# VH-VL binders against q0aze0: the designs that were tried, part 346

Target 1, 268 residues: q0aze0
Amino acid sequence: MKIILVNNRFKENTEKKAQEIAGQLSALNVEVIIDNGLDEPYAGTVDFIMVLGGDGTMLRAARRYGQRAIPVLGVNMGTVGFLSNIEINELAEYLPLILREEYSLEARMMLEVAVFQQQSLLTRVFCLNELLLRSNSPRMLSFALEISGQKLEPYRGDGLIVSTTTGSTAYSLSAGGPIADPQLDAFIVTPVASHIINKRPLVVSPEREISLHLLEEREAIIGIDGQIKMDFGAENRVLIKRAPHPLLMVNLKAKPFFTSIDRSLQRQ

## First folded at step 14 (VH-VL)

Design CC17 (framework fv_inotuzumab)
Fold by ESMFold2-Fast, scan of step 14:
Structure CC17 (fold): chain C 268 residues (1-268), chain A 123 residues (1-123), chain B 112 residues (1-112)
Amino acid sequence: as target 1 above (268 residues)
Amino acid sequence: EVQLVQSGAEVKKPGASVKVSCKASGYTFTDYAIHWVRQAPGQGLEWIGGINTYTGDTYYRRKFQGRVTMTADTSTSTVYMELSSLRSEDTAVYYCARDESYYDYLDSYFDYWGQGTLVTVSS
Amino acid sequence: DVQVTQSPSSLSASVGDRVTITCRSSQSLVYSEGNTYLSWYLHKPGKAPQLLIYDVSTRFSGVPDRFSGSGSGTDFTLTISSLQPEDFATYYCLQATHFPLTFGQGTKVEIK
């Protein structure tokens, strides 16, 4: 059995805990790879991924490993979040179940994002929450949105978010998007500070293909899960579709989505 | 308009503690971590640590571990840095600076800075 | 700790001159997905530091086009294509790939 431990490079406690857990697993003849983000993703075969950190660390793990159909467990290190399943002080209790593969899996859709310059593919990345197109200056953007070849009226504003249902509680929520049941598969398209009052968030089939490009040269950035940023100009086009594989999240412990989000909104 | 406003200058004796505040306005407080950077007379910039205002996680340079405490008050959009067991070498201008975060992920560059707080440690 | 060294420690220049400042790290600053956490700051006495460039080469909003950043791995440069009177200052690079975050020692750009 081979397990990848994904930890946050800045959180010192996760580094020490990752080493402690790696030692315990090695004593049980489990091979451990530690991924703190400094190197490229581990390219070998892996049986299980354990994420030691908050939602941001989970999102990095999903981008790096989510398309491999490997079980991924979020272990909370005391951070606020929605993507962890157990707390770090519960790990010893659940470790025998992990090693015996006695758990259920929840599939979460992911986005496939392809960025082009003219007709040439520049990059292809996957993400769990969203793609954000935003202005990188005080000036608003003018851009075109197409959904499965259907051209919408031009957008004017600070940007646009294309989100999964998992991402509905992230940046899309802040921009006025709906809260979606993460068990639904859908794209949520949310305008960011649109100058056109009738531009509403859209909920569309995950089988749709979404494309974006600028209508005027502006300083703009596309952001992926808030962590990868790329310059985006009028010569660029982005194509968004459903990723080939969902992220397989491990359920060892029941976690109620609706009461969790309701409580989170109340404490704000 | 984004602003970080720090508390005023402090004069302390060796062995005392100092608590400097950094009040944020013009943005969503919990979308940015706040870091502290100091500059001693005739020296360069030195990173002390930071706090993720959303998660409450703190990151301290080992040199200051055990002497520094950073806290965030979301209700007032204010971050505090307390440094104890002060030495003459701690005489410096202390700056707070913001770092865009996405949950526990940090962009790790400082786009807006406070005006600075002079802390003088002298016997 | 990852060591960050700037070269030169100081230089004298005239308005209109091209100025190049180098920043070298003891370890690669490349992070996963090709991100490199290297930023540049301008600092004047009595004022807060000001961000110029982040992610090696991205100019911060409102920063004049005369400032540019380049580099990869361990070697990075800040270039000022035509020095202006307001550019006489101390410049710092910051590496944020490796914990703890470390600044270079600074490069002071002085009037000739």
Scores: ipSAE 0.716, ipTM 0.876, lowest interface PAE 1.6, mean pLDDT 90

Design CC18 (framework fv_inotuzumab)
Fold by ESMFold2-Fast, scan of step 14:
Structure CC18 (fold): chain C 268 residues (1-268), chain A 123 residues (1-123), chain B 112 residues (1-112)
Amino acid sequence: as target 1 above (268 residues)
Amino acid sequence: EVQLVQSGAEVKKPGASVKVSCKASGYTFTDYAIHWVRQAPGQGLEWIGGINTYTGDTYYRRKFQGRVTMTADTSTSTVYMELSSLRSEDTAVYYCARDESYYDYLGGYFDYWGQGTLVTVSS
Amino acid sequence: DVQVTQSPSSLSASVGDRVTITCRSSQSLVYSEGNTYLSWYLHKPGKAPQLLIYDVSTRFSGVPDRFSGSGSGTDFTLTISSLQPEDFATYYCLQATHFPLTFGQGTKVEIK
């Protein structure tokens, strides 16, 4: 068995904990690869991915490995998050179940984002939460949105979010989007500070293709899960579609989404 | 719009503690981590550490570990840095600076800075 | 710790000059998602530092286009295409790929 341990690059103690867990797994004849984000994603075959950290670390793991149809387990390292399933102090208890493959899987849709310069593909990335198009200056954007070849009236405002259902509680929520059951597959298209009256969030089929381009040269950024940023100009186009594979999240114990989000919203 | 406002200058004796505040306004407090950077007289910028305002996680440079504590009060949008067991070498201007964060992820650049707080340790 | 070294430590220039400052790290700053966490700051006595460039080459909002950043891996440069009077300052690079975050020692740009 081969397991990837994904940990946070900013904490020396997470590297120490990853080494301790790797030692324990090696004693059980499990080969361990540690991924702190500094190297290229491990290219070999692996059986399981264990994420040691918070939701941001899980988003990085999903981006790197989510398309490989490999089970991914979120192990909370002390910070609260919605993407972890067990706490670090529970790992020893659940480890026999992991090694015997005795767990259920929950599928979470992902986005495939392709960025072009004219007709040339610049990059292709995957993400679990969202793509954000935003102005990188005080000046508002003017941009075109097309959904499966259907050209909408031009948008004017600070930007646009194209979100998965998992991402419905992230940037999309802050911009006025709906809260979605993460077991549903859908794109949520949420305007950011639109200057046009009656621009509303859209919930569309995950079979749709969404394209964006600027109508005027502006300083703009494409952001992926709040972690990757790319310059976006009038010569660029982005195409968004459902990724070929969902992220396969490991469930070792029940985690109630609706009561968790309800508690978070009560804080307001 | 975006502002980080720090508490005023402090004069301390060796062995004392100092607590500097950094009050944020004009943005969603928990969308940004706050870091602390100092500059001693005639020296360059030195990163001390930071606090993720969303997770509460703290990150301290090793040489300050055991002497520095960073805390965040979300109700007042204020971050505090407390430095204890002060030495004359701690005389410096201390800056808070914000760093875009996304859950436990840190962006790693400081877009807006506080005005600075001079801490003088003497005698 | 990852060491960050700036070159030169100081330079003298005239208004209108092209100024290039280099920043070299002891380890690669490339993060596997295609990000490189290298930023540049301008600092004047009595003022807070100001962000100029982040993620190697992205100019911060309101920063004049005479400032540009470039580089990859371990070698990075900040270029000022035509130095203006307000640009006489000390410049710092910051790496944030590796913990702990480390600044270069600074490059002082002085009037000739």
Scores: ipSAE 0.683, ipTM 0.867, lowest interface PAE 1.9, mean pLDDT 90

Design CC19 (framework fv_inotuzumab)
Fold by ESMFold2-Fast, scan of step 14:
Structure CC19 (fold): chain C 268 residues (1-268), chain A 123 residues (1-123), chain B 112 residues (1-112)
Amino acid sequence: as target 1 above (268 residues)
Amino acid sequence: EVQLVQSGAEVKKPGASVKVSCKASGYTFTDYAIHWVRQAPGQGLEWIGGINTYTGDTYYRRKFQGRVTMTADTSTSTVYMELSSLRSEDTAVYYCARDESYYDYLSSYFDYWGQGTLVTVSS
Amino acid sequence: DVQVTQSPSSLSASVGDRVTITCRSSQSLVYSEGNTYLSWYLHKPGKAPQLLIYDVSTRFSGVPDRFSGSGSGTDFTLTISSLQPEDFATYYCLQATHFPLTFGQGTKVEIK
């Protein structure tokens, strides 16, 4: 069995914990690869991915490995999040089940984001939560939104979010979007500080293609899961589709989504 | 309007401790980590460490480990940096600066800075 | 620790000049998905530092377009296309790919 351990290098203790876990797994004849983000994604066959960290670390793992149809387990190293399933102090208890493949999988849709300059593809990335289009100056944006070839009335405001249902509790929530059951597959399109009265979030089929481009020359950026940022100008266009494969999240113990979000909102 | 407002200048004797505050306003406190950077007289900028205000995780440069403690108070949107066992070499202007976080991930650039706090360590 | 070296340590220039400052790291600053955590700051005496450029080449909100960043891997450049009176200052690069975060030593841009 070959397992990738994904961790965040910004904290020395997470690297040491990853090494400790790698040693324990090696003693059980499991091959381990540690991915701290500095190297290219492991190119070979992998049986399982363990994410040692919070939701942000899980999002990086999903971007790197989510399209390979490999089980991914979130192991919380600190503050509880929505994408972790077990705590680090529970890992020893659940490790025998992992090695025997005794767990269920939950599929989470992902976005495929393609950025163009004119007709030329600049980059293609995948993400689990959202794409954010945002102004990089005090001036509001004017931009075009097209859904499966249908051109909507122009948007004016600070930006737009195109989110998965998993991302409904991230930036989309902060911008006034709905909380969505992550078992549903849908795009959620949420305006950011729109100056058009009653521009509402849209919930659309994940089979649709969404495209965005600026209608005026403005400085803007697009953000992917809050972690990757790219310049976006009037010569650019972005195309968003359902990614070919969902992220396969490991479920070792029940974690009720609705109770978790309810508790989170009460603490605001 | 984003603001980071720091506490006033301090004069300390060698061996004492100093606690500098950084009060944030104009944004959601827990969406940004706060880092501390100092500049000693005639020297460049030196990163000390930071705190993720959402997770509570702290990140300290090794040379300050055991002497520095960073804490965050969400109810007052304030981050504190306490530096103990002060030496003359700790005389510097100390800045807090914010770093956009996404859960446990850091963007790792400092978009807004506090005005600075002069800490003088002398006998 | 990853070493970050700026060149030159100081330079003299006139208003309207093109100014180029280089930042070199001892290790590659490329992270996953091609992210490179390299930012540039302007610092004036008696004032807090201010962000100019982040992620190598992205200009921070409100920063004039005369400032631009470029580079990859270990070699990075900040360019000021037409120096203005308010640009006489010390400039710092920061690498944040490797822990601990490290600043360059600074480049002072002085009046000729």
Scores: ipSAE 0.667, ipTM 0.855, lowest interface PAE 1.8, mean pLDDT 90

Design CC2 (framework fv_inotuzumab)
Fold by ESMFold2-Fast, scan of step 14:
Structure CC2 (fold): chain C 268 residues (1-268), chain A 123 residues (1-123), chain B 112 residues (1-112)
Amino acid sequence: as target 1 above (268 residues)
Amino acid sequence: EVQLVQSGAEVKKPGASVKVSCKASGYTFTDYAIHWVRQAPGQGLEWIGGINTYTGDTYYRRKFQGRVTMTADTSTSTVYMELSSLRSEDTAVYYCARDEAYYDYLSGYFDYWGQGTLVTVSS
Amino acid sequence: DVQVTQSPSSLSASVGDRVTITCRSSQSLVYSEGNTYLSWYLHKPGKAPQLLIYDVSTRFSGVPDRFSGSGSGTDFTLTISSLQPEDFATYYCLQATHFPLTFGQGTKVEIK
């Protein structure tokens, strides 16, 4: 059995914990690969991925490994999050179940994002939460949104978010989008500070293809899961569709989504 | 408008402690980590540490050997940096600066800075 | 600790000059997915530092076009295409790929 441990570059204690866990697993004849983000993703076959960190670390793991149909377990290192399933102090109790494959899996849709310059593909990335198009200056953007070949009225404002249902509680929520059950498959398209009065968030079939491009030369950026940033100009186009594979999240312990989000909203 | 406003200058004797505040306004407090950077007279910039205001995680340079503590008060949008067992070499201007966070992810650049707080350690 | 070295430590220039400052790290700054956490700051006595460039080459909002960043791996450059009076300052690079975060020692740009 091979397990990848994914940790964060800023959490010194996760490196020590990763090494402790690796030692314990090695004693049980489990091969461990540590991914701290400095190297390319491990290219070999693996059976399980354990993420030691918060939601941001899970999002990185999903971008690196989410398309490989490998079970991914989020292990929280101290903060309540939406994507972790167990706490680090519970890991020893659940480890026998992990090794015996006694857990359930929850599928979470992902986005496939392709960025073009004219006719050339610049990059192709996957993400779990969202793509954000935003202005990188005080000037608002003018941009075109096309859904499965259908051209919408031009958008004017600070930007646009194309989100999965998992991402509905992230940037999309802050911009006025709906809270969605993460077990549903859908794109949520949420305008950011639109100056056109009747622009509403859209809930769109995950089978559709979404494209974006600027109508005027502006300084803009596209952001992916808040972590990857790319310059976006009038010569660029982005194409968004459902990724070929969902992220397979491990359930060892029931986590009530709706009560968790309700509690979080009361703290704002 | 984004602002980071720091507390005023301090004069301390060796062995004392100092606590500097950094009050944030004009943005969602928990969307940014706050780092602390100092500059001693005639020296360059030195990173001390930071705090993720969403997760509560703290990051300290080993050089300060348990002398530094960073805390965040979400209700007042204020971050504090306390430095104990002060030495004359701790005389410096101390800056807070924000670093865009996405949960436990940090962007790793400091877009807005506080005005600085001069801490003088002398006998 | 990853060491960051700037070159030159100081230079003298006139308004209108092209100025180039380099920053070299002891280890690669490339992180997950090609992210490279290298930023540049302008610092004047009595003022807070100001962000100029982040992620190697992205200008911060409001920063004039005369400032540009480039580089990869371990070698990075800040260029000022036509120096203005307000640009006489000390410049610092910061690496944030490796813990702890480290600044270069600074490059002072002085009037000729």
Scores: ipSAE 0.752, ipTM 0.885, lowest interface PAE 1.2, mean pLDDT 90

Design CC20 (framework fv_inotuzumab)
Fold by ESMFold2-Fast, scan of step 14:
Structure CC20 (fold): chain C 268 residues (1-268), chain A 123 residues (1-123), chain B 112 residues (1-112)
Amino acid sequence: as target 1 above (268 residues)
Amino acid sequence: EVQLVQSGAEVKKPGASVKVSCKASGYTFTDYAIHWVRQAPGQGLEWIGGINTYTGDTYYRRKFQGRVTMTADTSTSTVYMELSSLRSEDTAVYYCARDESYYDYLSAYFDYWGQGTLVTVSS
Amino acid sequence: DVQVTQSPSSLSASVGDRVTITCRSSQSLVYSEGNTYLSWYLHKPGKAPQLLIYDVSTRFSGVPDRFSGSGSGTDFTLTISSLQPEDFATYYCLQATHFPLTFGQGTKVEIK
């Protein structure tokens, strides 16, 4: 069995813990690859991915490995997140179940984001939460939104979010989007500080293709899961659709989504 | 609109502790980490550490480990930095600075800064 | 710790001059997926530092277009295409790829 351990660059103790876990797994005849983010994603085949960190570390793992149809387990290293399933101090208890493949999987849809300059593909990225289009200057944006070839009236404001249901509790929530059951597959399209009062969040089929481009030259950025940023100008176009594979999240312990989000909202 | 407002100047004796506050306004407090950076007279900028306001995780430069404590109070949108066992070398202007975070991910650049707090350690 | 060295430590220039400041790290600053956490700040006595450039080359909102950043790996450059009176200041680069975060020692841009 081969396992990738993914860790966070700012938590010094996660590097030490990854080495400790790697030693424990090696004693059980498991080959371990450590992904600390400094190298390209491991290119070989693996059986399991263990993420040591919070939701942000999970999002990085999802972008790097989510399209490979490999089980991914979130192991929390402190504060409870939405994408972790067990705590680090529970890992020893659950390792036998992991090694015997005694767990269930929850499929989470991902976005495929393709960014073009004119007709040239600049980049293709996958993400678990969302794409954010935002102004990078005091000036508001004017931009076009197309959903499966249907051209909507122009948007004016600070930006737009195209989110998965998993991302409904991230940037989309802050911008006024709905909280969505992550077991549903859908795109959530949420305006950011729209100057048009009747622009509402949209919930659309994940079979739709969403296209965005600027209607006038402005300084803008597209952001992917809050972690990757790219300049976006009037010569650019972004195409968003359902990624070919969902992220396969390991469920070892029941995690009650609705009570967890309710409790989180009361604390903020 | 975005503001970070720090507490006023402090004069302390060697061996004392100082606690500096940084009050945030104009944004969602937990969407940004707050870091502390100091500048001693005639010296450059030195990163001390930071706190992720969403997760509560703290990140301290090793030379301050055991002497620095950073805390965040979400009800008042305020971050505190307490530095103990003060020495004359701790005389500096201390700045808080904002770092966009996405859960446990830090964007790792400081877009807005507090006005600075002069801490003087003298006998 | 990753060392960050700026060159030069100081320079004298006149209004309208092109100014180039370099920042060199002891290790590559490339992280996951090409993310390179290098930013540039302007600092004047009695004022808080100000962000100029982040992620190597992205200008912060409101920063004049005479400021530009470039570089990759271990070598980074801040360029001021036509120095203005308000640009006489000390400039710092910051690496944030590796823990702990480290600033360069600073480059003082003085009037000639």
Scores: ipSAE 0.756, ipTM 0.891, lowest interface PAE 1.0, mean pLDDT 91

Design CC21 (framework fv_inotuzumab)
Fold by ESMFold2-Fast, scan of step 14:
Structure CC21 (fold): chain C 268 residues (1-268), chain A 123 residues (1-123), chain B 112 residues (1-112)
Amino acid sequence: as target 1 above (268 residues)
Amino acid sequence: EVQLVQSGAEVKKPGASVKVSCKASGYTFTDYAIHWVRQAPGQGLEWIGGINTYTGDTYYRRKFQGRVTMTADTSTSTVYMELSSLRSEDTAVYYCARDESYYDYLSDYFDYWGQGTLVTVSS
Amino acid sequence: DVQVTQSPSSLSASVGDRVTITCRSSQSLVYSEGNTYLSWYLHKPGKAPQLLIYDVSTRFSGVPDRFSGSGSGTDFTLTISSLQPEDFATYYCLQATHFPLTFGQGTKVEIK
């Protein structure tokens, strides 16, 4: 068995814990690869991915490995989050189940984001939460939104978020988007500080294709899961669609989404 | 317009604690992390730590671990930094700064800064 | 901890001069998913620091085009093509790739 341990490059204690866990797994004849985010994703075959950290570390794991149809387990290291399934102090209890492959999987949709310069593809990335288009200056953006060939009236404001249902509790929530059951497949399109009074968040089929481009030259950025940033200008176009494969999240322990979000909202 | 406004200057005795506030306005508070940076007289800038305003997760430089606590109050869009067991070496101007680190593990750059709070530790 | 060293620690220059400040890290600052987290700040006594350049070479909004950043891996440079009176200040680089975040010690640009 080969397992990738994904840890947080900004948390020294997670690196020490990753080494400890790697030693324990090696003693059980499990090959371990540690991914702290600095190198390219591991290119070989792997059986399981264990993420040590909070939601941000899980988002990185999803971008790197989510399209490979490999089980991914979130192990919480003390932060509040929505993407972990067990706590680090529970790992020893659940490890035999992991090694025997005795767990259920939950499929979470991902976005495929393709950025073009005119007709040329510049880059293609995958993400679990959202794409954010935003102004990188005090000036508002003016941009076009097209959904499956249907051209909407221009948007004006600080930007736009195109989110999965998993991402509904992240950036989209802060911008006024709805909370969505992550078991539903849908895109949530949420305006950021729109100057146009009647712009509303949209919930659309995941079979739709969404395209965005600027209507005037501005300093803008597109952001992926809050972790990757790319410059975006009037010569660029972005196409967003459902990724070919969902992220396969491991369920070892019941974690009711609705009670988790209810507790989180009481704190905010 | 994005603005970070800090509390006023403090004078403390050695061994005391100080709590500095940083009130944000002009943007969605929970979309950005807030970090703290200090500058002692005649010294350079030193990163202390940061807080994810959405999750409440904190990152502290080891040197300050056990002495620093950062908290965020979303109802007032205010971040607090409390530093305990003060020494003369803690005399510095303390700045809060906005960072695009929405999630718990990534930091990028500091685009907007508070005006600074002078903390003096003396008898 | 990743060490960040700036060179020189101070320099004297006249208005119109080309000024070059270097920043060297003890480890690579490259993040394989796209960005190198190296930024530059201007700091004047009695004022808050101001962002000049982020992601090695991207000028922050409103920053004059005389400021430019370059570099890769462990070696980075801030260049001011034609020094103006308002540019006499202390400059800092910041690495955010590795925990903990680390500033360089600063480079003071003084009038000749």
Scores: ipSAE 0.046, ipTM 0.606, lowest interface PAE 6.8, mean pLDDT 87

Design CC22 (framework fv_inotuzumab)
Fold by ESMFold2-Fast, scan of step 14:
Structure CC22 (fold): chain C 268 residues (1-268), chain A 123 residues (1-123), chain B 112 residues (1-112)
Amino acid sequence: as target 1 above (268 residues)
Amino acid sequence: EVQLVQSGAEVKKPGASVKVSCKASGYTFSDYAIHWVRQAPGQGLEWIGGINTYTGDTYYRRKFQGRVTMTADTSTSTVYMELSSLRSEDTAVYYCARDESYYDYLSGYFDYWGQGTLVTVSS
Amino acid sequence: DVQVTQSPSSLSASVGDRVTITCRSSQSLVYSEGNTYLSWYLHKPGKAPQLLIYDVSTRFSGVPDRFSGSGSGTDFTLTISSLQPEDFATYYCLQATHFPLTFGQGTKVEIK
């Protein structure tokens, strides 16, 4: 059995814990690859991915490995999060179940984001939460939104978010989007500080294609899961689709989404 | 308008502790980590550590571990840095600076800074 | 710890000059998704530092076009295409790929 341990690049304690867990798994004749993000994603076959950290670390793991249909378990290292399933002090208890493949899987949709310069593909990335288009200057953007070939009236404002249902509690929530059950498959399209009255968040079939481009030359950035940032100008276009594979999240114990979000909102 | 406002200058004796505050306004407090950076007279910038205001995680440079503590008070949008067992070489201007965060992810650049707090350690 | 070395430590220049400052890291700053956590700051006497460039080459909001960043791996450059009076300051790079975060030692740009 081969397991990838994904950890946070920034937190020294997480690196130490990853090494300890790797030693424990090696003693059980499990091959371990540690991914702290400094190397290319591991290209070989693996049976399981264990993420040691918070939601940001899980998003990185989803981006790197989510399309490979490999079970991914979030292990909370003492941070607050929605995407972890067990705490680090529970790992020893659940490890036999992991090794015997005695767990259930939850499928979470992902986005495929393709960025073009005119007709040329510049890059293709996957994400679990969202793409954010935003102004990188004090000036608002003027941009076009097209949904499955249907051109909407132009947008004017600070930007736009195209989110999965998993991402409904991230940037989309902050911009006034709805909280969505992550068991649903849908795109949520949320405008950021729109100057046009009646521009509302849209809930759109995940089978549709969404495209964005600027109508005026502005300094703009597209952000992916809050971690990847790319310059976006009037010569650029982005195309967003449902990714080919959902992220397969390991469920070892019940994690109540609605009570978790309710408690989180009380803390804000 | 984004602002980070720090507490005023401090004069301390060797062995004492100092607690510097950094009050944030003009943005959602939990969306940015706060780091602390100092500059001793005639020296360059030195990173001390930071606190993730969403998770509560702290990150301390090894040489300060055991004598630095960073805390965040969400109700007042204020971050504190307490440095104990002060030495003369701790004399410096201390800055807080914000770092865009996304859960436990840190962007790793400091877009807005506090005005600085001079801490003088002398007998 | 990952060390960051700036060169030169100081330079003299006149208004209108092209100024180039280099930052060299002891280890690669590339993160596997193509992110490189390298930023540049301007520090004027009596003022707080201010962000100029982040992620190697992205100008921070409001930063003039004369400032540009470039580089990859371990070698990075900040360029000021036409120095202005307000640009006489000390410049710092910061790496945030490896813990702990480390600043370069600074480059002082002085009037000639």
Scores: ipSAE 0.757, ipTM 0.889, lowest interface PAE 1.2, mean pLDDT 91

